# Ledger of designs, part 45: miniprotein binders against q53ft3

Target 1, 195 residues: q53ft3
Amino acid sequence: MFGCLVAGRLVQTAAQQVAEDKFVFDLPDYESINHVVVFMLGTIPFPEGMGGSVYFSYPDSNGMPVWQLLGFVTNGKPSAIFKISGLKSGEGSQHPFGAMNIVRTPSVAQIGISVELLDSMAQQTPVGNAAVSSVDSFTQFTQKMLDNFYNFASSFAVSQAQMTPSPSEMFIPANVVLKWYENFQRRLAQNPLFW
Key: E = the ipSAE of ESMFold2; O = the ipSAE of OpenDDE; V2 = 0.75 times the mean of E and O plus 0.25 times the DockQ between their complexes.

## First folded at step 7 (miniprotein)

Design s17 (at its last fold request DockQ between E and O 0.88; V2 from the best seeds 0.74)
Fold by ESMFold2, fold request of step 12:
Structure s17 (fold): chain B 195 residues (1-195), chain A 83 residues (1-83)
Amino acid sequence: as target 1 above (195 residues)
Amino acid sequence: SVEELAEEIRRALEYVQRTYERAKKLLEQGDVEKALRALQLAYKWAKIALERAQELGLTELIEEAQELIQQIEELMEKIRESQ
């Protein structure tokens, strides 16, 4: 029925049923996860007129679950990718999972799928940045890039007195920008959200 | 592969079976409306699983789905008669 995929991990296809209409995947070491893909495996669709509301849950400092609505999967849109890295300290949203008596370790979060009528799902609002968003990451990405570039370039600084007779000024080797660019591209290819 | 498709159907029937057992417990507790809602959802999924098993010619899963459907129908009918 459902699948749950995290980059660099094996796909999960065996959801734990916690109610007739509620299914859960465990996400151990959730702090290292930035994105999750939730999808229908394809053989068993939702019943006619129904779909799935997708939630993310992590334990708070007391071990109690904090649930947030990420979005939806339906027979018409059977796969979605969700960004969860910005949600791990977010405020909980209204959710149908209730106060389940499930004790989890601090490093385990959950993806919950609640099977509901499509009409009921239409009135729900996901948390604002659960879908992949470039806006919230732009300033952080830019600042990280500036810091990274400045630190890298500064590590190659030589005094001009040691290299040329302009003693009051520092010079940066011409290849510093190229080295930084190549390293940044490599890291971005490995993890586009490494920032 | 066919085995992967069969495993997906088998898992769906396992969920249906667990829901059926939960519905019986809800009836014992007096939660008739919750039990009926659970049975109605289980019924819908059991019918889908049956259709998929039939499309793939998976005889054992067809029989399992048919047994579950019959059990669910009988329990839902008992609920309707007692109201």
Scores: ipSAE 0.721, ipTM 0.903, lowest interface PAE 1.1, mean pLDDT 77
Fold by ESMFold2-Fast, scan of step 7:
Structure s17 (fold): chain B 195 residues (1-195), chain A 83 residues (1-83)
Amino acid sequence: as target 1 above (195 residues)
Amino acid sequence: SVEELAEEIRRALEYVQRTYERAKKLLEQGDVEKALRALQLAYKWAKIALERAQELGLTELIEEAQELIQQIEELMEKIRESQ
């Protein structure tokens, strides 16, 4: 149902269910994270009239989680990008996850998704400027990440004539990377929610 | 891929199954309202999963979803009759 993406890390698509309506993703080494993308995978939509409130949690000085509302994802806006850098000091009290006394790994932050009625979600206010973005913004972010990866990988390309035989190293043709990039970009342009 | 779509449906049904088991425990503890709320949400997810499995022709997941829906419906009916 849900996915969680951090630049430079493996995409998470297996949320841990902690209640009938609450799901979490672990974010180890959270102090190195600037942005997190939360999104619907595209096959299982929210039930009619419902959506997801997205929370961020980090351990305080005593290892207790502090929860902050970042924003929302819905069937109409199934992805959002959040800036979490600078959210180290939160309020974390009367939130839905605040009632959960779960401290499994004190040094790991979490993204929480609370499945709620849309009317209930409309009564909530996200923290500051945590940068909630539309599906279009997710597409733009994804395109920028693709561009960054392609440019980075291409910067290491060498011609065959410049290669020193290295039996222990693996090489891939630059054209393979380019074809992958072009195919993915084309698919993303056709349907930003294809996954 | 179809395999990735199937994985999402399977995971949704795993969440439904866990919620069903949790609801049974809540009933044993006398928390009828919490059990019903959990079952109603699980029911909605299970029906969505069934619809998607049917659209994709995934026979095993269709059967799993139908079994879970039936179990949820039967438990909700028993709760209704006991009130």
Scores: ipSAE 0.748, ipTM 0.917, lowest interface PAE 0.8, mean pLDDT 79
Fold by OpenDDE base, look of step 9:
Structure s17 (fold): chain B 195 residues (1-195), chain A 83 residues (1-83)
Amino acid sequence: as target 1 above (195 residues)
Amino acid sequence: SVEELAEEIRRALEYVQRTYERAKKLLEQGDVEKALRALQLAYKWAKIALERAQELGLTELIEEAQELIQQIEELMEKIRESQ
């Protein structure tokens, strides 16, 4: 039902059920984690009128878990990106996972999903700065991706005089790539969701 | 793949089973309200799992889902009768 992704790590698709309505992913070496993606796998959606409140927990100075509400996932919004790097020293509470005896090690944080009624979720307020602005983050990511591609492609650019005969290969003029890049940027600037 | 989908359905049914067992324990502890909420959630998950299993023609998972649904319904009925 649920997936959890940290960049550079294997995706987790098997949440530990800790209560009838609560599921947990372990995040080892959490201090190195900046962002976490929580998403629905698509096979088993939430029941009608329900969604998931997403929480992050880290051990406090006493080793006790501190839980913070990051945001939500729903059938209508089946994925979300959360920034957790700035939360590691923040204030939290024991609810809703605090009453549960969850075995954890000091170096392991957790992502918790609480299955709740949508109406109840609407009354909750996530911690500030946890939810990544979808549009701005997407635009930034896309721009970085485009820059990366352009830089990569440009690194292989050679002049006609530098070309070696390779009849089995097709070549694209660098100016074509540049024009594509410029056009794509223009479209992205006009509408980040132009596709 | 169908196998991956089947695995997700199987996991869902495992969650349903665990929730059902937890509800039974809650009843033993006298927490009828929480037990009923647990069973209602388990029931909804099981129904979804059953639907998905049927769509994919997964006979064993269909049977398992149907069995769990029946068990949940029976227990919910017992709770209602005891009130």
Scores: ipSAE 0.709, ipTM 0.906, lowest interface PAE 0.6, mean pLDDT 86
ESMFold2, look of step 8: ipSAE 0.683; ipTM 0.889
ESMFold2 (binder alone), look of step 8: mean pLDDT 91; pTM 0.903
OpenDDE base, look of step 8: ipSAE 0.611; ipTM 0.868
ESMFold2, look of step 9: ipSAE 0.714; ipTM 0.902
ESMFold2 (binder alone), look of step 9: mean pLDDT 91; pTM 0.902
ESMFold2, fold request of step 12: ipSAE 0.686, 0.702; ipTM 0.894, 0.896
ESMFold2 (binder alone), fold request of step 12: mean pLDDT 91, 91, 91; pTM 0.904, 0.903, 0.902
OpenDDE base, fold request of step 12: ipSAE 0.672, 0.671, 0.666; ipTM 0.889, 0.892, 0.889

Design s18
Fold by ESMFold2-Fast, scan of step 7:
Structure s18 (fold): chain B 195 residues (1-195), chain A 83 residues (1-83)
Amino acid sequence: as target 1 above (195 residues)
Amino acid sequence: SVEELAEEIRRALEYVQRVYERAKKLLEQGDVEKALRALQLAYKWAKIALERAQELGLTELIEEAQELIQQIEELMEKIRESQ
């Protein structure tokens, strides 16, 4: 249903279910992460009238998770990029994961997805500057990033499929993600309008 | 590929199965309202998964989804009758 992508790392498509309407992805070594992409995989949409509120958490000095609302994904806007660098501990008492006893390690952050009614989501306010600043530019940026990544990954998948007897056992290797990251960074530096 | 689409459907059904098991435990503990809300969401996901499996002709996943939907419907009916 959901995916989570961090540049230079394997894409995650297997969220951990922690409640009937709540899913999490673990982000180890989160201090090195500037942006995270959350997206719908495309086969299973949200039920009609529902969407996903996207939260970020990290362990505070006492090992307690601090949850912050980053934004949303919906059937109409199935992908979103969030800037998590520079986020700090703040008021986290008013969030859907607050009543849950989630066992975590001190070095691991999490992305949480809460499946909610669209009307309820419209009344929520994400933390300042977590989402990319322009709605149209943000959508274009996200689509171009995903297109670039999948086009690049597809070329390697084809090469591996040609060499592998069982192409049905496909997955994305870490080296493919690293090469995509390097190409994206280079192109971005050469032409900021690339995205 | 069909295999990648099948994997997403299979994972959705795994989520539905876990919610169904949780709902049974909630009912055993007397938390009828929480159980019903969980089952209603699981039902919606299972119906979506069934439709996608049917569109792709994935017989095993169609059967799995139909079985889960039946189990959810039976439990929801039991809840309705006891109200």
Scores: ipSAE 0.670, ipTM 0.889, lowest interface PAE 1.1, mean pLDDT 76

Design s19
Fold by ESMFold2-Fast, scan of step 7:
Structure s19 (fold): chain B 195 residues (1-195), chain A 83 residues (1-83)
Amino acid sequence: as target 1 above (195 residues)
Amino acid sequence: SVEELAEEIRRALEYVQRFYERAKKLLEQGDVEKALRALQLAYKWAKIALERAQELGLTELIEEAQELIQQIEELMEKIRESQ
């Protein structure tokens, strides 16, 4: 149903169920993590009218968990990127995982997903600096950037007959640029998280 | 791949099973309202999993989902009759 991805680590797709409506992913060595991606796998959607509130928890200096609301995932917006670096400042709010506050291993953080009614989720306020962008939004911007780069590079293309000798200049064949563009765009379309 | 889709459906049914087991424990503790909420969520996800398994023609998962839905319905009915 859900996945959790940290750059440079194996994707997690087996959340641990900790209550009838609550799931967690463990994040060992959390101090080395800057961003986390939470997403729906695509086959099993949320029930109609429901979605997931996404929380982050880290152990404070006493080993007690501090939970913070990062944002949401829904059938309409099934992925989100969150920046968790800097969230160790101790700001926490009341949250659905309150009954699960226990001492944990000092280096392990958690991502929590609480399955809630969309109306209930609309009344909650995430911490201001956590949500960076959605995967879909990032994919659109990346595609625009890719198109702009290709157009810019192609604007300098000249035929071999138009070239003048210059030992101090380096040239890259236009077909190499085109091949890179096509391969990158194909990979982006197949897996938006490949970079 | 169909195998990966089947794994997600199987995972969903595992969660449904855990919701069902949690609901039984809540009933033993006298928390009828929490038990019903757990069963209602389990029921909704089980129906989604069944529909996806039927669309993909995954016979074993169809049968598992149907059995689980029946168990959930029977427990919900038992709760209703006890009210």
Scores: ipSAE 0.394, ipTM 0.761, lowest interface PAE 2.5, mean pLDDT 75

Design s2
Fold by ESMFold2-Fast, scan of step 7:
Structure s2 (fold): chain B 195 residues (1-195), chain A 83 residues (1-83)
Amino acid sequence: as target 1 above (195 residues)
Amino acid sequence: SVEELAEEIRRALEWVQRIYERAKKLLEQGDVEKALRALQLAYKWAKIALERAQELGLTELIEEAQELIQQIEELMEKIRESQ
């Protein structure tokens, strides 16, 4: 029913059930994660009047989980991006090799989803620096990815006068790439959820 | 794709099944109110899964959802009779 996405990793769609109303995704090597996307898959909505509270958990120095409320997903707002980088360091500790020569062991973090009444969710306060606007952040991330792709593809573009005919090579006109890019940007502006 | 939609419905029914099993354990422990809340959640999600499976014509998932709904209803009725 839910998905969890981290840039550069395989999307996860099979949450582990840990309680009647609670589900988790494991995040190995969480120290390398800056953002996590939580979203509904779209086929099975939440029951009427319910939604999901999204939590982040990492092991503290004693191996105990520390849960923090990141935000929410609902039928009306079925995706959200969370900035995790500021939440991974424990109690404000910075780690060059652990203050006092304490070496931090790599661990597995978790994203938790608690299915709750919408009224109950309205009374909760997420941590201030985690939540970001889902639509705006997805648009910015997608735009940056498109810019990288367009710049990369354009670096290989040559004029017809510069082309050396080779029967074994296929060429895509730069104009086609530009047209696709402009069309995609236009669609994003018209419908930010197109991505 | 139909297969991806079917996968989401299958996972939802797996979650319903686990909620149902957890509710039975809660009853064994005497936590009737928590068990009922679990069963109510399982019931609502099972109903949604059934409706989606029916809309998509997925016979196997329709049957599985109907069986789970029946089990949930039977257990909820037994609890109500015992209160």
Scores: ipSAE 0.374, ipTM 0.754, lowest interface PAE 2.7, mean pLDDT 72

Design s20
Fold by ESMFold2-Fast, scan of step 7:
Order: structure tokens, then sequence, then C-alpha cells
Structure s20 (fold): chain B 195 residues (1-195), chain A 83 residues (1-83)
């Protein structure tokens, strides 16, 4: 039903259900993330009169989640880009002199989707300017993501002579990656929201 | 492709199943109102999944969706009778 995309990472399409109306995607190493894209997969729409409120959660100093409303996705607007770089834990200290010198486990943030009535969603106020509504900005983000992925994948290219036996690994021809990249770029140029 | 569309329908039905199980747990805890809300949402998703499976002619998914809908309807009726 839902997907979550971060530049340079594998797309997530299997949200974890935490309540009948609430779904989450984990974002490990979230301090390196600037933008996330949340979208409907396209086959199963929201029930009539319903939509999804999109939240960002990070652990506070006590390890408890702090939820912030980023915006919404609906059948009429089934994808949204959110800037989360300003919403990370540790932006403000609770004590001017109180830096904690404890070794911390790497933090994992979450994107949450709450399925709600559209009327209920209209009463809610997202945190300031998290949503990115410009089609041009979305196109630029997507193009940079495509470039990043292609460059990353290509960096692992090796000739057959350099390959080592590895039954547990899958390999694909480099030209398959190139064909996918070129096809996606063409489609993006024709319609930035084709997906 | 049709296979990708089928996979999304399968995932939706998995969520419906989990909503159904959660509703049963809520009933055991005495939270009738929360259980009904979970069942009503599961019902709506199951009906959508059924319609999409029917449009695509996916017989096995149609049967799975119909079975889940029946289970939800039966549980909702039990709750109504116990009001």
Amino acid sequence: as target 1 above (195 residues)
Amino acid sequence: SVEELAEEIRRALEYVQRHYERAKKLLEQGDVEKALRALQLAYKWAKIALERAQELGLTELIEEAQELIQQIEELMEKIRESQ
C-alpha cells in the first residue's frame, strides 16, 4: 500500500504495522538523511473519505519517540516529499552545560503513516515547511537519487576475470543497470510523477 | 506488471489479517469500541482488495479476500449481538 524512498537507499514497500491504522518505516542512520519520499504504491487506494497523515519520529534523550507531523498523502495526492534535516534529535540541548558523554547505540528514526478521516486531517497542523511541493525540486531530487544509485552500483563493476567464486552472491550485467537507468530518466523527463 | 499489482493486493490482505487478529485481541481485553474500529477499517481495505482482485481476474486472491470479509462480518455481528 505504501512506500518510502531515501536517496541512495533501497526503496521500502513493506511497512511494519504497529496499530490497525498505523504503519512505520525504519530509517537507520537518519542523521545522514535530508529528504524522504512517501507514496502510495497505486493498486490499493485509501478507503473513501480517508487519507494518511505522515509523521517523523526520533528518539529523545530518554530513548522515547517524539512524533512530528510532516504532512499528508491522499488518493488525490498520493506522493509527497519531506525535508527532515531540521527535525533531528539533538538540535537543542535541554541543559546549556549538559552534554551527555555516554556511548550511544546508533539512533533509528521512523516514518509513520496514520490512516485517518480526511476531515480529521484538515484539523491538523504540520511542522513548518517540511513538505516540498515544487515539481522542479522533486525532479531535481529524483535525478540526483538516480545519479547516486547508478554511480554507486557502477563502482562495483568487475570483469569476469576479476570475479571470485561466491554462491551466496547474485550478479547482474552492468548493461541491465544502464538500461534501467536510461528508461527511468526518459520516463521522468516526460512525467516527473509517472511512478 | 500484473504480478506487481498482485503483490500489492497480497500485502493489503496480510494487513487485513493482522487487523482482524488485533480486533480479536482487543475484544479479549474488553475494548469493544477499539475492536469495532479495527474491524471496520479491515473491512474497507478487504473490500477494496476484493474489487481490485476481481478487476485483474486473480481467482486465488478473490477467494482469500472473500474469506477474510466473511470472517470480519461474522465477528462484527457477534459484537453487535453482545451490545
Scores: ipSAE 0.329, ipTM 0.768, lowest interface PAE 3.2, mean pLDDT 76

Design s21 (at its last look DockQ between E and O 0.90; V2 from the best seeds 0.62)
Fold by OpenDDE base, look of step 8:
Structure s21 (fold): chain B 195 residues (1-195), chain A 83 residues (1-83)
Amino acid sequence: as target 1 above (195 residues)
Amino acid sequence: SVEELAEEIRRALEYVQRIYERAKKLLEQGDVEKALRSLQLAYKWAKIALERAQELGLTELIEEAQELIQQIEELMEKIRESQ
């Protein structure tokens, strides 16, 4: 149902269900994370009239989790980007995860999704500056992520003449990656939320 | 891919199962209202999962979803009868 993406890391699609209406993704090495993307996988939508409140937790000076509301995901807005880098020293707010003893490693932050009624969500106020509200900011983040991937992939590129025979390995031509990149950029430019 | 979709449906059904089991515990604790709300959510997700499994022709997942739906309905009925 839910996915969580940090730039430079593998996408997470298996949330831990910690309650009937609460799901959690673990974010190791959270101090290096600037942005997180939370998105619906599209297979199982929210039930009608419901959405997800997205929370971020980090350990305080005592090692206790501090939860903050980042924003929302819904069937109508199935993805959102959140800036979490500036939240790591903030104060916690009331949150639906507070009564839950979620076992975690101290160096691991968490993204929590609380499935709630849309009407209830409308009454909640996310922490300031967490939501990347501008289309431009979203596009820029996505572009940086794509550039990072492209740079990473291209660093392994070799010419045919430079290839060492490895029959057990599959190779992808660099031009395929480039074409994918160009196509993705085009789609992103047309609709930043095309996925 | 179909396999990826199947895995997502399977995961959803696992969530439904957990909600169902939690509802039983809530009933044991005397929290009937919360149990009913949980079962309603489980029911809705199970129905969606069933529909998706049917669309993809995933027989085992269809059967699993149907079984969960039946269990949820039975428990909801028992709760209603006890009120």
Scores: ipSAE 0.411, ipTM 0.784, lowest interface PAE 1.2, mean pLDDT 83
Fold by ESMFold2, look of step 8:
Structure s21 (fold): chain B 195 residues (1-195), chain A 83 residues (1-83)
Amino acid sequence: as target 1 above (195 residues)
Amino acid sequence: SVEELAEEIRRALEYVQRIYERAKKLLEQGDVEKALRSLQLAYKWAKIALERAQELGLTELIEEAQELIQQIEELMEKIRESQ
């Protein structure tokens, strides 16, 4: 149903259900995270007339959760990128997670998705510094990920004159990586949500 | 891949199962209105999961979704009969 992605980490696709209409992803070591992507996996949508309000939570100085509304995902706009680096010392907002267990670990934050009627979501106001342009910001985030992968892979490139025999090791021509990189960039520019 | 789609459907049915179990607990506590709302949400997702499993020909998941839907329908009918 839901996915959660942070650059350099494995995608999370198994949200913890904390109520019939509320789902959570843990973000360990959240202080090193600047952006998070929240998205619908695609097979199981929201029921008609419903969508998801997306919240970010981190523990305050007393270990109590501070929840902030980041924005929304819906069947019509099934992914969003949120900047969270400026939220880690901010004040909370009104939120529907009032019965949530208190997070006691100082290094773990949470992304919460509350499934709600679209009319109810229209009355909510996200925290101001979390809003990011969905198309341009998603493209920029993904472009940085692609650049990181290309630079990393290219740092291991060798010519045939430099190769050491290694019978247990597989090799990929550098041109394959470049062609993949160029094709992915093109598709992303045309359809930022094609994934 | 089909395997990834099947896992997504399976996880959705697991969520639906938990909603159903919570609805039964809410009924035991006398909270009929919340139980019915929970069952209506579970029903909607279970029907979507069934439709997706049928489109992909995933027989085991079709059977699981049908069983859950039947359980949800029976409990909702029991609630309506007691009101």
Scores: ipSAE 0.648, ipTM 0.876, lowest interface PAE 1.3, mean pLDDT 79
Fold by ESMFold2-Fast, scan of step 7:
Structure s21 (fold): chain B 195 residues (1-195), chain A 83 residues (1-83)
Amino acid sequence: as target 1 above (195 residues)
Amino acid sequence: SVEELAEEIRRALEYVQRIYERAKKLLEQGDVEKALRSLQLAYKWAKIALERAQELGLTELIEEAQELIQQIEELMEKIRESQ
């Protein structure tokens, strides 16, 4: 249902379900993160009349999560870019995850998605200026992610002469990765919001 | 591709299954209101997954979604009768 993208990292598409309506993605080494993209994968939409409130949490000095509302994703606007660098240190506010009292390791932050009624979401105010949802910014970020993935995958390419026999290990031809990269860029150029 | 679409549907049904199991435990604990709200959400997700599986002709996922929907409906009916 949901995806989470960070510059320089592999995309996450398997959110951890922590309640019937609450899902989280872990963000290790979060102090190195400037932007996070949260998006719907496209096959399973939100139920009619519902959407997702997107929260960011980081551990305070006692390891307790401090949750902040970043913004929203809906069927009508299924992706959003959030700037999390420079967010203020603060006390936990009133939010759906507040009652959970989850303690996390000091270097791991989380993105939380709370599935809520659209009417309830309309009454909420995100923390100041976290959302960066322009199509141009999204296209630039997506191209950077594409480049990062291609470069990462290609860095492991070896010739057949350099391969060590390993019956239990699978290999993917480098040209298959290149073909995927080119196809994705072509689709993105035609419609930046297709993904 | 179809495999990627199928994976998203399968994951959605895994979430629905967990909501269903949690709702059963909530009922055992006497939290009828939370159990009912959970089941109503699970039902909506399962119906969406079924519609997508049907559109893609994914027989195994269609059957899994139908089974989950039936189980959810039966439990919701049981709750209704108990109130």
Scores: ipSAE 0.717, ipTM 0.907, lowest interface PAE 0.9, mean pLDDT 79
ESMFold2 (binder alone), look of step 8: mean pLDDT 90; pTM 0.891

Design s22
Fold by ESMFold2-Fast, scan of step 7:
Structure s22 (fold): chain B 195 residues (1-195), chain A 83 residues (1-83)
Amino acid sequence: as target 1 above (195 residues)
Amino acid sequence: SVEELAEEIRRALEYVQRIYERAKKLLEQGDVEKALRGLQLAYKWAKIALERAQELGLTELIEEAQELIQQIEELMEKIRESQ
């Protein structure tokens, strides 16, 4: 049904069901996470007229999660990228009970998916700090990321004649980087979620 | 692969099974409205899972989905008759 992806981590496809229409993914060590991708796996679609509202929460000073609406996924737009950095409640203020020997819950955030009627979803407003992207926007974002990496790597390219003899250093031929880049672009064009 | 598709169908049926069990408990507690809402969603998911299992020829999942659909239908009819 649903998947959740964070760069550098194992993809999650086993959401915990917490109610008949509510599913969650745990995000341990969430302070290191900037973006989260939520997507439909492709075999089991939403029922007709329904979609998923995507929420984010983390434990506050009392250990109580507060759900913030990030955006939506639907059969017509089955994946979305959300920026969760900057949604942390502690950035601008200190909680008054921090010095009272209160043991906080572990630093684990959650992504929640609430299965709702499309009409109901249309009436909701996502949090302004969350950057919501469609599949098309995801492809554009990924392409820009690939371009950035390729440009960065290429900035270190030197001809063989300009290489200094250094057995302790490793070198990667520029054509290998170019081949990887071309392969990744081709695969991304065929299936934006192949990675 | 077919096995990856089968795993998604199995997971969906596990969610349906849990909704069904929760609905029975809610009925025992007198929460008919919550039970019915859950069963209606479970029914829709189970029908989708059945269709996908049939398309892929996954006999065991077809049988599991059909059994869950029957159980859901029977419970919803029991609720209807009690109103």
Scores: ipSAE 0.641, ipTM 0.884, lowest interface PAE 1.3, mean pLDDT 76

Design s23
Fold by ESMFold2-Fast, scan of step 7:
Structure s23 (fold): chain B 195 residues (1-195), chain A 83 residues (1-83)
Amino acid sequence: as target 1 above (195 residues)
Amino acid sequence: SVEELAEEIRRALEYVQRIYERAKKLLEQGDVEKALRTLQLAYKWAKIALERAQELGLTELIEEAQELIQQIEELMEKIRESQ
């Protein structure tokens, strides 16, 4: 259902389920991470009226995890890029993971996804600094993210002979993904804020 | 590949199985309302997985999804009858 990507690392597509509506990805060596991408894999969408609230945690000075809301993913917006550099621990035990008393190794952070009603998500406020990225950092990360995304999408490529007819299913030709990737790289090189 | 699409469906059904088991424990603990909400979530995911498996003609996953849906429906019916 979900994926998690960090530039220069292998994509993670196997979230650990920690509750009926809660999933986590581990981020080892998190001090070296500036941005993370959270996305839907594309085969299993959220149930109608639901989406995912995306949280980040790392250990505080006592080794206890604290969770911060970064943003959201939905069927209508199935991927999001978050800046985690500069975030501070020690904010809020009112998060959905508050009662779990999880202990963990030093230097390992987590991305959490909480599956919630869209109306409930609308009442929540993400941490402000998670949405901001400098032009230089954004350009470097975006280029690496594009490479990883293209590689991931290409891993699902099948020949026409391997496809079964399905009137309601949507397929994207590999050539369309390649054209988008090449156009985006070219535009990004000319102007990082072209869109 | 078809194998990778099948893997996402299979993982989703594994998640649904765990949600179903959580609902049973909630029911044993007397939290009927939360158990029912948990089963409703399991049902929605299982129905999505079934539809995708049917679209791809993945017989084993179709059967697995149908079995999970039947178990969920049976437990939901037992809860309704007991109220």
Scores: ipSAE 0.692, ipTM 0.898, lowest interface PAE 1.0, mean pLDDT 78

